# Designs tried in a protein design chat: VH-VL binders against Rho GTPase-activating protein gacT (gacT). Part 21

Target 1, 189 residues: Rho GTPase-activating protein gacT (gacT), of Dictyostelium discoideum (Social amoeba) (q54nl0r163to351)
Amino acid sequence: VPLTQVPCRAGSNVPIIIEKLIDHIERTSLNSEGLFRIPGVDLTINQYIKLFDNGEDVDVSPIEPYTAAGLLKRFFRDLPVFVPQSINKRVVSLFIDEEGKKKPVDMEILSNLRVLVHQLPTVHFEVMQELTNLLGKLMSRSDQNKMTISNIAICLVPTLNCVPAIVTYSIQMHDFFYNEVFPQHHLYY
Below, E stands for the ipSAE of ESMFold2; O stands for the ipSAE of OpenDDE; V2 stands for 0.75 times the mean of E and O plus 0.25 times the DockQ between their complexes.

## First folded at step 6 (VH-VL)

Design sc1 (from sb1 with heavy chain V50F S100G; framework fv_masavibart; at its last look DockQ between E and O 0.64; V2 from the best seeds 0.00; counts 0 for: pae O 4.4 > 2)
Fold by ESMFold2, look of step 6:
Structure sc1 (fold): chain C 189 residues (1-189), chain A 121 residues (1-121), chain B 110 residues (1-110)
Amino acid sequence: as target 1 above (189 residues)
Amino acid sequence: QVQLVESGGGVVQPGRSLRLSCAASGFTFSSYAMYWVRQAPGKGLEWVAFISWDGSDKYYADSVKGRFTISRDNSKNTLYLQMNSLRTEDTAVYYCARVGDYEIGWYFDLWGQGTLVTVSS
Amino acid sequence: QSALTQPASVSGSPGQSITISCTGTSSDVGSYNYVSWYQQHPGKAPKLMIYDVSNRPSGVSNRFSGSKSGNTASLTISGLQSEDEADYYCSSYTDDYIYVFGGGTKLTVL
């Protein structure tokens, strides 16, 4: 199902289920070693998916850390599109020169990447903002949980089916990407 | 000149060790994840080992786990494969290949020419 | 399940279009848009032809195209030419955090 069709609270652009899962993980799970790398209990993940597919009010509070992370990954994996392919292709073009060589990353590239992130549809943008905020908190505790930016890029980012830089720089430089409102973009609050 | 050049292949007896090297030039080596991929004579491509751009994550095919060690020295722009306890089924052309793990994604856009490892009595 | 299934061979005449399939599972091709295709001529290293399901790198002819439906990715070569005769491999990201290859397809131009 398209992300824009997943139920939200009135006045919110973040789906209720995502909001609940992110809040639960943030409250209970940020110090868990290998969060998002170690798989959760597949049977439990499937049971919860069935519950919210039936339109039931899903209580996520009993879910243990690895299963909650796995459920969140499964949600994104099953989306028909999270980052439009046109945005993915334009992001690759920022990093690769005319000869096919990877450019050194500088603030011009990062500023252009930020513009492309802000071209996401409003729901997608706000979901990315909330997800990468959570992942920034996870990364800041990597000495305990072992989830460095490299591990996140290997284990979680592929479930989003997007160019890794969109997510990895949003995690590392969250304020730069999400603390500025562009007048030409994100005009539909 | 953007290139990868493998070296260290040769003929060895079963049970012996070899160390393969892959020299990178013309690009920022430390920005790329790297793979070793092998191809037995007359057979298809088989991934062997993976290493992230900073060396913090390493993955191995089940067929080589415990016997092969991937490593990198970003100051020398060099990728390594230490192959211990070699078996006849390890006979193959070994390629190094680059892939992004941090920025651009997961495809092998640059390959070396390969180095032949033959394991026989 | 980590092995991707390709036909062993495909043939076509010059000027025709051919399609090579790459079938995986929901743990790889079905869930991830990280599917690539590689061309390998005899005695040569593989060359990237398609990445991220359908993208062509610079220098690859627009006769090559890629697509995916469900658990199956496809490489289509239009306007077949003699230099297209080669082995073709697909690859995909997997739930084990690694990339795997298909068994390869030999393309013969008749």
Scores: ipSAE 0.505, ipTM 0.799, lowest interface PAE 2.4, mean pLDDT 87
Fold by OpenDDE, look of step 6:
Structure sc1 (fold): chain C 189 residues (1-189), chain A 121 residues (1-121), chain B 110 residues (1-110)
Amino acid sequence: as target 1 above (189 residues)
Amino acid sequence: QVQLVESGGGVVQPGRSLRLSCAASGFTFSSYAMYWVRQAPGKGLEWVAFISWDGSDKYYADSVKGRFTISRDNSKNTLYLQMNSLRTEDTAVYYCARVGDYEIGWYFDLWGQGTLVTVSS
Amino acid sequence: QSALTQPASVSGSPGQSITISCTGTSSDVGSYNYVSWYQQHPGKAPKLMIYDVSNRPSGVSNRFSGSKSGNTASLTISGLQSEDEADYYCSSYTDDYIYVFGGGTKLTVL
């Protein structure tokens, strides 16, 4: 099911399932070691997916941390597309030179990356913003939960099927990507 | 020239220890996560251990967990694999492999030539 | 945890096109676009040939291409040359582990 077809609450472009799970994880699971890396209960995940697919009012409060995280990952994994490949390819081109070698990352590259992230469809952009906000909170507790940016990238980037930079810098520089005023003169095509 | 060079392999008896090294050159070593991957004679590739860019995260295959320790010295551009309690099934060519930069990809884009470890009585 | 499934061997004549399959599950190849292919000549280290299902690193011949359908990824080598004779390994990110490798395929150029 395309992201834009997933039910949303009035006044929000973020799917209900994502909002509920993010809220639940933020309240109950941020200190869980290996969150998003340690798998949850597949049977439970499948059951909840069916409930959400049927448009049912689902209570996520009883879901244990790893299953909740697993359910969120499954949602993204099952999306036909979260980050368009056209954007992925353009993002890659920001980080490599003409010889295909990695360039030193600077603010120019990151500014261009921000532009590309803002080129995501509205629903996709808002979902990315909420997800990376959650992951930032998770990362801030890495002393306890061991979910460093490296570990988060290992388990979430493949799930989203996107260029790692889109996720990692969205997490590490969340304010820059989502809260600062977007300069109109900075365009990337 | 961008390259990885493994060393430290040899013939050891079961139960003994061995330390492998991987010297990196031609690139910013501290910017890359690294793997050890091994290949038993006539067999396929097997992941052994992972270490993040700054060494804060380490993961091991179940087959070596508790026996092997991966580490790195970024000031020396060197990756290490401490192998304790070696078993005959640990016999393999051991490769160090660079993970593609986390900004642009996750794959093994650079390999050393490998160092042979033989565990036999 | 389990290796991806590859044919043990494939063969072709010079100039022909051959395809090597890599079959996984919904927990690896089927779910992620992080499939890579590696070429390995006897006594040599693996070399990255394809990453992210279909991308070629710089310096890799355009005779090598990759694709994926369902739980199966494929490496196609067109215009087969004697130098292509080697072992080929696929790999994929998995839910359980960071990476899993295929069992490898021996390509013989007749």
Scores: ipSAE 0.031, ipTM 0.633, lowest interface PAE 4.4, mean pLDDT 89
ESMFold2 (binder alone), look of step 6: mean pLDDT 90; pTM 0.916

Design sc2 (from sb1 with heavy chain V50W; framework fv_masavibart; at its last look DockQ between E and O 0.69; V2 from the best seeds 0.00; counts 0 for: pae E 3.4 > 2)
Fold by ESMFold2, look of step 6:
Structure sc2 (fold): chain C 189 residues (1-189), chain A 121 residues (1-121), chain B 110 residues (1-110)
Amino acid sequence: as target 1 above (189 residues)
Amino acid sequence: QVQLVESGGGVVQPGRSLRLSCAASGFTFSSYAMYWVRQAPGKGLEWVAWISWDGSDKYYADSVKGRFTISRDNSKNTLYLQMNSLRTEDTAVYYCARVSDYEIGWYFDLWGQGTLVTVSS
Amino acid sequence: QSALTQPASVSGSPGQSITISCTGTSSDVGSYNYVSWYQQHPGKAPKLMIYDVSNRPSGVSNRFSGSKSGNTASLTISGLQSEDEADYYCSSYTDDYIYVFGGGTKLTVL
């Protein structure tokens, strides 16, 4: 199902399943070793997916950490599109020259990447903002949970099916991408 | 000159050990995850082992788990495969392969020429 | 974990188009767009031809194209030439965080 068709509460552009799972994970799970890397219980994940698909008001508070993370990953894995192809192509062009060589990363590239993040459709943008905020908090506790940016890039980012840089830099530099004022804004467009 | 060069292959008896090396040149080796991939004579490609860019994460195919150890020395730009308790079915050409920079994608964009390991009585 | 299934061989005449299939499961090809194709001539190392389902690296002819539908990825070679005769392998990212390969397809140019 397209992300824009997933149910949201009134006044929100973040799907209810994502809001509930991110809030639950943030409250209970950020110090869990290998979060997003260690698999949850597939049977439980499938059961909760069915409940959300049926439009039920689902209580996620009983879900243990690895299963909650697995549910969130499965949600993104099952999306037909999270980052539009047109944006993925443009992200590649920021980092790779015409000869296929990777460019040195500088603030010009990062500023252009920020513009591309703000060109995401509204629901996609707000979901990316919430997800990368959570993952930034996870990364900041990597001494305990072992989830460095490298591990997140290997274990979670592929489920988004996008060029990794759009996510990994949003995690590492969240304020730059989402909270700083710059010449082009995407807040309500 | 961007390249990978494997060495250390040879003929050994079952139960013996062998160590493969893969020398990298022309790129920043420490920025890339690396794989060992093997190909038995007349057969297809088979994934063997993977190591993250800093060596902190390692993964192995079930057929080699507990017998093979992947490692790297980023100061020497070298990837290693320690192969213990070798079996006849380990006979193959062993390739090292570079995974693209994790910032842009995940694919094997550079391969070595391979080194032959033959395990026979 | 899952093996990717390719036909053992395909053949075509010069100038024709051919398609090689690569079938996996929802744990790999079906869920991830990290599918690549490698060409291997006899005695040579594999060469990357397609990455991320449909992208061509620099130096690869536009006669090579890739696509995916459901659990099946496809490599299409148009305008077949004798130099295209080789083994072709697909690969995919999997739920186990590793890449696996298909069994390979021998392409014969008649």
Scores: ipSAE 0.408, ipTM 0.765, lowest interface PAE 3.4, mean pLDDT 87
Fold by OpenDDE, look of step 6:
Structure sc2 (fold): chain C 189 residues (1-189), chain A 121 residues (1-121), chain B 110 residues (1-110)
Amino acid sequence: as target 1 above (189 residues)
Amino acid sequence: QVQLVESGGGVVQPGRSLRLSCAASGFTFSSYAMYWVRQAPGKGLEWVAWISWDGSDKYYADSVKGRFTISRDNSKNTLYLQMNSLRTEDTAVYYCARVSDYEIGWYFDLWGQGTLVTVSS
Amino acid sequence: QSALTQPASVSGSPGQSITISCTGTSSDVGSYNYVSWYQQHPGKAPKLMIYDVSNRPSGVSNRFSGSKSGNTASLTISGLQSEDEADYYCSSYTDDYIYVFGGGTKLTVL
C-alpha cells in the first residue's frame, strides 16, 4: 500500500502505525542494545501488520523493543516507494564529481541535499522527519545501545531503499534539514 | 594512494591459530565498516566477518562463529582477524574489504590483494 | 546464508553482448537495490564493477551495465573484449544485515 493511502490521524500526515510505533519505541526502547539490528519476533510482526492492514485500532504497548523496531522496519520495507529513484539519483550526483569520484562533503552539498529531501512528497517528508528524529534520539544513546550512526545506517538505509546520505544527514543534522529556513534561491543541483 | 594490504597468512596445521592483519592507508580508516571475505582455491567469495567503524558491532558467518574474532585498531589503521581452531576447510585467500561510506553507496569499493591461509596436516 | 544463484559459465565472441544473471530471494535481491557486481581476474582481488544495481564506479567502462527485475539482477557486458574474460560475482544486502555473494560466473571470450 502506498504511503499516502495509509490512514492518518486528524491533524497529521504521518500514518497511525508509524506514529504509534515511534512513540512506543521512544518511550520504551531507546536504551535497548542493538535496536533495529537485533530481529524481533516475525510471527508477532506479521500479526500486527495484518491488524494495521485491516484498519484495526491496534495497541502497540505490549510489543517488546526489538519486535516493535522490526515492525517499523517491516512497514517501510513493504512500501512500494519511500524515496523516489529520481531523488536518489540526484542525491548521488551531489556527492560525486564529473569523473565519478566522491567529493569532499561541504555545506553546499548538504544544502542541496536538504533541497532534495524537501522535494519528497509531503507525507514522505514528514515520515522521514519523524523517523530520523527517532533515530537521532537513538543515536544520542549509542554509548549504551551501541547504535552509532554507522550502525543505524547499516540497519535502516537498506530498509528505506535510498541513498544513505538522505538518512544519515537527516539524523545528524536534523535541525538543519527540518527546522531551519529553506534558502531555495541560492541552491543549485 | 588508497589501499588495503593483508598480511599474516601462511601454512598451519589443523587446530592451530593464526592472526591476519589488514593495513589501511590513504583514507580515514575509522570512518568505514570493514569486512573479511575469503575464497577457497577454485571457489567463490564468502564473507567471513564484518565490523563497524568503531568496533561496536561485529558479525560472523556461521562457519567461523566461535572460532574467529574480528577486531580493529583505528589508531593504527589496522583490521585484524584472529583465527582459532583452524580447519582444513578454512583454507582460502583472505581479503579485507572496505564498505562504502554511509553517504552515497552500499558496496565493497576497496579490496586488498589477499593473503593465503593454508590449513593442512 | 544462502548464496545468490549465478550461471557457472557464460561465453561470447569479441564484440558481442552477454548477460550474467544473479537470482536471489525476496530477502535480498528482491527487497533491496543494493546489488553489486565484481570482476576478478586470475590471481587478483575482486574489482567493483557495478553498485546499487546499475551504477558504475569511476574508471569502469560503460560497456558494463546492471539491471534488476524481481529477484534477479543482471550484468550486461556489451562489445565484449578479451580483457573481459574473468570471474564475475554478484552481491546483495540481505535481511540479516550482511552481504551475500553469488556463486560466481566464469566468462570466456572465444
Scores: ipSAE 0.165, ipTM 0.731, lowest interface PAE 2.5, mean pLDDT 90
ESMFold2 (binder alone), look of step 6: mean pLDDT 90; pTM 0.908

Design sc3 (from sb1 with light chain I98T Y99W; framework fv_masavibart; at its last look DockQ between E and O 0.75; V2 from the best seeds 0.00; counts 0 for: pae E 3.0 > 2)
Fold by OpenDDE, look of step 6:
Structure sc3 (fold): chain C 189 residues (1-189), chain A 121 residues (1-121), chain B 110 residues (1-110)
Amino acid sequence: as target 1 above (189 residues)
Amino acid sequence: QVQLVESGGGVVQPGRSLRLSCAASGFTFSSYAMYWVRQAPGKGLEWVAVISWDGSDKYYADSVKGRFTISRDNSKNTLYLQMNSLRTEDTAVYYCARVSDYEIGWYFDLWGQGTLVTVSS
Amino acid sequence: QSALTQPASVSGSPGQSITISCTGTSSDVGSYNYVSWYQQHPGKAPKLMIYDVSNRPSGVSNRFSGSKSGNTASLTISGLQSEDEADYYCSSYTDDYTWVFGGGTKLTVL
């Protein structure tokens, strides 16, 4: 099911399932070691997916941390496209020189990356913003939950099927990507 | 020039230990996760171990878990593989390979030429 | 973890186009766009030819292309040349946060 076809609350472009799970995880699971890495209960995940797919009003409060995280990951993994491949390819080109060597990352590259992230469809952009905000909160507790940016990247980037930089910098530089005024004069070719 | 150079291979008896090294040059070594991948004679590729760019995370294939230890010294741009309790089935060319950092890609973009480890009685 | 399935061998004449398949499961090739292809000549290290299903690194001939459908990724080599004779391996990221390789395909140029 395309992301744009998933039910949303009035006034929000973020699917209900994502909002509910993000809120639940943020309140109950941020201190869980290995969150998003340790698998949840597949049977439970499948059951909840079915409920959401049927448009039912689902209470996520009973879901234990790893299952909740697993459910969120499964949702993204099942999306036909979250980040278009055209954007992925363009993002890669920002980081690679003419010889195929990785370039030192600077603010010019990151600014261009921000532009590309803002080229995501509205729903996709807002979902990315909410997800990476959650992951930033998770990362801030890495001393306890062991979810460093590296571990988060390993777990979530494959789920989203995107270039890692899109997610990792969205997490680490969340304000820059989502809260600062977008420079309209900035163009990416 | 960007390159990886493995060393330390040789012939050892079962139960013995061997330490492999991989010297990196031409790139920021500390920015990359590093892998050991091995290839038995006439066989395919098999990942052995991985270490994160800062060495904080290490993972091993089930076949070597408890026997092999991956490590790195970023100040020396060197990757290591300590192999203990070697078995005949560990006989292989051992490659070090880098994986793109958390910025781009999930692939092995640079390989060494490999070092042969032969375990035989 | 079991290797991805590749044909043991393929062959073609110079100038022809050949395709090598790489079949996995929903836990690797089917779920992720992190499929890569490697060329290996005898006695040499593997060389990255394709990454992320269809991306070509700089310096790799445009005769090499990659695609994926379902649980099967494909490497196509057009305008086959004698230098293309080598072993080819596919690789994919997995649900276990690890990598799995294909069994390899020996390409013979007739």
Scores: ipSAE 0.355, ipTM 0.782, lowest interface PAE 1.8, mean pLDDT 90
Fold by ESMFold2, look of step 6:
Structure sc3 (fold): chain C 189 residues (1-189), chain A 121 residues (1-121), chain B 110 residues (1-110)
Amino acid sequence: as target 1 above (189 residues)
Amino acid sequence: QVQLVESGGGVVQPGRSLRLSCAASGFTFSSYAMYWVRQAPGKGLEWVAVISWDGSDKYYADSVKGRFTISRDNSKNTLYLQMNSLRTEDTAVYYCARVSDYEIGWYFDLWGQGTLVTVSS
Amino acid sequence: QSALTQPASVSGSPGQSITISCTGTSSDVGSYNYVSWYQQHPGKAPKLMIYDVSNRPSGVSNRFSGSKSGNTASLTISGLQSEDEADYYCSSYTDDYTWVFGGGTKLTVL
């Protein structure tokens, strides 16, 4: 199902499944070694997916860390689209010069990337903001959990099916992308 | 120009060890994840091992896990493959390959010319 | 994760179009848009022709195009030329955080 069709609580643009899983992971799992890398229990993941797909009020508190992370990854893997391809294409053009070579990254490129992130549809933007906030917290504890930006980039980011820079810079520079006053903010409705 | 050059291949007996090197030039080596990919004579491509840009994460094909070790020295722009307990089925041309920057996408945009490893009694 | 399935060979006449298929599973081609195609001439290293299903790197002819539907990715080569004769490999990201390759397809230009 499209992300915009996933049920949200009244007054929220973040799907209930994501809200519950992120909250659960934040409270219980950020120090777990290899979170998002070590697989969860597939049978349990499939069972919870069915419950959420049916609109059930699901208690996620019993879910162990690796299964909760796996469930979150499975949600994104199964989306038809998380980042529109028009945005992906424009992001690639920010990083590649006329000869097809990768440009050195500077603040002009990063500022233009921020513009593109803010052009995501509202639900997609807020989900990205919450996900990358969680992943920033995870990365900040990498001495304990071993989830550096490079581990996150290879283990989780591909499940989003997007140009990685959209996610990896949002993790590493979260304040720049989401918390600084940004007068060019545009929401897709 | 950007390039990758493998070396260290040769003929060895089963059970012995060999270390492959891959010298990178013309680009910022430390920005890229790197792969070893092999091709047995007359056969297709088979991935062997991958290492993240900073070396913090490494993955291996089941056929080599526990026997091969991938590593990198970013100060020398060099990728390595330590191959222990070699078997005849490890006979192949070994390529090093650059994965695109973790900023852009996930594909092999640069390959070396390969180095031949022959494991025979 | 088994190797991706490609036909062993495909042939076409100069100027024609051909398509090479690459069939995987929901654990690779079906779930990930990280499908790449590589051309390999005899004695040469592979060369990237298509990445992310359908994107051409700079310097690759627009005669090469890629697509996917379900668990199957496709490489289409239009306006066949003699230099297109080579082996072609597909590759996909997998649930195991690795890339798998297809068995390869030999393209013959008649």
Scores: ipSAE 0.430, ipTM 0.756, lowest interface PAE 3.0, mean pLDDT 87
ESMFold2 (binder alone), look of step 6: mean pLDDT 89; pTM 0.888

Design sc4 (from sb1 with light chain S31D D52E; framework fv_masavibart; at its last look DockQ between E and O 0.74; V2 from the best seeds 0.00; counts 0 for: pae E 5.9 > 2)
Fold by ESMFold2, look of step 6:
Order: C-alpha cells, then structure tokens, then sequence
Structure sc4 (fold): chain C 189 residues (1-189), chain A 121 residues (1-121), chain B 110 residues (1-110)
C-alpha cells in the first residue's frame, strides 16, 4: 500500500499505525539494548499488521519493545516507496565531485540536502520527521541501548531504502532540518 | 595513495588459529565500516564479517560465527580478523574491503589484494 | 533469506553487447537499490563497476550499464573487448546478511 493511502486521523498527515508505534516505543522502549537490531516475534508482527490493515482501532500497549520496533521496520519495508528514487539520486550528487570522489561535507552541502528533504511529499516528509525525531532520542541514550548513529544506519537505512545521509543527518541535526524556519518551495505528493 | 594491504595468511592445520591484519592508508579509516570477504580456490566471493566504523557493531556469516572475531584499531588504521578453530573449508584468499561511507551508499569501493589462508592436514 | 543466482558463464564476440543476470527475491534485489557489480580478473582483487543498481564510479567505461526489473538485476557490457574477459559478481543487501554476493559469471570473449 502506498504511504499516502494509509489511514490517518483527521487533521494529521502521519498514519495511525506510525503514530501509535512511535508513541509506544518512545514511552516504553528507548533504553532497550539493541532496539531495531534484535528481531521481534514475526507471528505477532503479522497479526498486528492484519489488524491495522482491517482498519481496527488497535491497542499497541501490550507489544514488547523488540516486536514494536520490528513492526515499525516491517511497515517501512513493505512500502512500495518511502523516499523517491529521484530524491535519492539528487542527494548522491550533492556529495560527489566530477571525478566521482566524495566531497568534504560543509554547510552548503547540508543546506542543499535540507532542500531535498523538504521536497518529499507531505506525508513522507512528516513521517520522516517523526521517525528521525524518535531515532534521535534513541541515539541520545546509546550508553544504555547501544544504538549509535553508525548502528542505526546499518540497521535501518537499508529498510528505508534510501541514501544514508537523508536519515543520518536528519537524526544528528534534527532542528536544522525540521525545526528552524525554512521556506518550503516545492512539495510533491 | 589510497590502499588496503592484508597480511597474516599462511598454511595451518585444522583446529589452529591465525590472525589476519589489514593496513589502511590514504583515507580516513575511522569513517568507514569494513568487511572481510573470502574466496575459496575456484569459487566465488563470500562475505565473512563486517564491523562498524567505531567497532561497536560486528556481524558474521553463519559459517564462521563463534569461531572468527573481527576487530579494528582506529589509532593504527588497522582491521583484524582472528580466526580460531580453523577448518579445511576456511581455505581461501581473504580480502579486506571498505564499505562506502554511510552517507551515500553501501558498496565495496576499495579492496586489498588479499592474503591466502590454507587449512590442510 | 536469499541467494543471488547468476549464470555460470556467458560469452560474446568483440563488438557485441552481452548481459549478465543476477536474480534474487523481493527481500533483496526486488526491495532494495543496493545492487552492485564487481569485475575480477584472474589473480586480482575485485573492482567496483556499478553501484546502486545503475551508477558507474568515476573511471568506469560507459560501456558498462546496470538495470533492475522485478527481482532480477542486469549488467550490460556494450562494445565487448578482450579486456572485459573476467569474472563478474553481483551483490546486494539481504535480510539474512548485511551484503551477499552472487555465485559469479565467467565472461569469455571469443
């Protein structure tokens, strides 16, 4: 199912399943060692996916941390597109010189990356904002949960099927990407 | 000059240990995840182990899990593979490979020339 | 949980185009854009030819191109030359591994 067709509450652009899972993980799971790395229970994940697909008001509070994280990962893995490939290609071109070598990162590159993140379709942008906000909180507790930025990249970026910089800089510089005043010029659905 | 150079290969009997080293030069080693990849004689490439840039996460192929340990020393720009309880099926050329920076992709953009490990009685 | 399947060998004459396939599953090639292709001459280390399905690193001839359809990635070499004779490996992310390689394809230039 395309992300834009997943049910949302009135006045929200974030799918109900994502809102509930992010809220649950944030309240219960941020200190869990290896969150997002250690798999949850596949049978339970499949059962909850079916309940959400049927449009039920699903209670996620009983879900243990690794299964809740696994369910969130499975949601993204099952999307046909989370980050459009056209955006992925443009992000890569920001970091590569004419010889194919990676350029040193500076604020010009990061500002251009921010422009590209803001060109995500509205639902995709708001989902990325909420996801990377959660992951920033996870990273800030890496002493307990062992989820450093490199571990998050290894575990989650392939599932999101996007250029790592989109996610890793959104996590590490969340305010710059999402909370500073920034003109939104080109939004696509 | 950007390069990786493996060392420590040799001929050993089954059940013995070897430690492989991979020396990196010409790039910021501490910014890259690293792989060990092996190739048995006449066979294809097989991944063995991967380590994150800071060494905090390690993953192993099932065939070596519990026997091999990947590690790194970022102050010496060196990657290691400790191979214990070696078996004849571990006979291969062992390559170290650099994973592309986590910023723009996941592929092996730099390879060493390999070091041969032969396990035979 | 996946294996990447490549043909054991392909052959072509100088000047022809050839295609090498790499077939996986939806949980690797189909769902991910991390397919890469490596060229390996005898006794040498592999060299990256294509990354992220279709991108060429600097210094790789535009005779090499990559594509994907469904669960199959393809490497196409146009204007085949004797120097292209080598083993070719695809790789991709899989759910069971960080990255895995196909079995390899021996390209013979006739």
Amino acid sequence: as target 1 above (189 residues)
Amino acid sequence: QVQLVESGGGVVQPGRSLRLSCAASGFTFSSYAMYWVRQAPGKGLEWVAVISWDGSDKYYADSVKGRFTISRDNSKNTLYLQMNSLRTEDTAVYYCARVSDYEIGWYFDLWGQGTLVTVSS
Amino acid sequence: QSALTQPASVSGSPGQSITISCTGTSSDVGDYNYVSWYQQHPGKAPKLMIYEVSNRPSGVSNRFSGSKSGNTASLTISGLQSEDEADYYCSSYTDDYIYVFGGGTKLTVL
Scores: ipSAE 0.023, ipTM 0.585, lowest interface PAE 5.9, mean pLDDT 84
Fold by OpenDDE, look of step 6:
Structure sc4 (fold): chain C 189 residues (1-189), chain A 121 residues (1-121), chain B 110 residues (1-110)
Amino acid sequence: as target 1 above (189 residues)
Amino acid sequence: QVQLVESGGGVVQPGRSLRLSCAASGFTFSSYAMYWVRQAPGKGLEWVAVISWDGSDKYYADSVKGRFTISRDNSKNTLYLQMNSLRTEDTAVYYCARVSDYEIGWYFDLWGQGTLVTVSS
Amino acid sequence: QSALTQPASVSGSPGQSITISCTGTSSDVGDYNYVSWYQQHPGKAPKLMIYEVSNRPSGVSNRFSGSKSGNTASLTISGLQSEDEADYYCSSYTDDYIYVFGGGTKLTVL
């Protein structure tokens, strides 16, 4: 099911399932070691997916941390498209020179990356914002949960089928990507 | 020049230990997850072990779990594979491979030339 | 970790186009767009030819292209040349947070 077809609450473009799971994970699971790496219970995940697919009002409060994380990952994995390939390709081009070598990352590259992230469809953009906000909170507790930016990338980037930079810099520079005023000159990219 | 150079291979008897090294140069080593991949003579590629950029996370193939240990020293730009309790089936060319960093992509974009490990009685 | 399924061998004449398939499951090729292809000449290390299903690294000939449908990824080599004779391996990310390789395909240029 496309992301835009997933039910949302009034006043929000973020699907209910994502909001509920993010809230639940944030409240209960941020200190869980290996969150998003350690698999949850597949049977439970499948059951909850069916409930959400049926449009039922689902209580996620009983879900244990790893299953909740697994359910969230499964949701993204099952999306036909989260980040368009056209954007992925353009993002890659920001980081590679004419010889195919990685360029030193600077604020120009990151500014251009921000522009591309803002070119995501509205629902996709807002979901990315909420997801990376959660992952930022997770990362901030890496001493406890061992989920460094590297480990988070390993676990989540493949699930989202996107260029890692989109996620990793959204996490590490969340305010820059989502809370700062977007420069006018970047609107023409 | 961007490159990986494996070393430490050789001929050993079953049950013995061997330590492989992979020296990285020409790039920021600490920005890349690293893999060990092996290839038995005349066979295909097999994943052996992976270590995250900062070394905080490690994974092993079932065939080597409990016997092999992957590690890295980012200050020395070096990847290691400690191989204990070696078996004849561990005989292979061992490659170190770079996984694209957390910015660009997720694939093996750089390989060493490999080092041969032969386990025989 | 099971390998992805590739044909053991394929062959073609110079100038022809050949395709190598890589069949996985919904837990690897089907679910992720992180399929890579590697070329390996005898006695040499693998070389990245295609990444993320269809992207070519710099320096790789545009004769090489990649695609995916369902649980099967494909590498197509057009305008086959003698230097293309090599082993080709596909790879994909899996649910186990690792990459798995195909069994490899030997390409012979007749």
Scores: ipSAE 0.352, ipTM 0.776, lowest interface PAE 1.3, mean pLDDT 90
ESMFold2 (binder alone), look of step 6: mean pLDDT 90; pTM 0.916

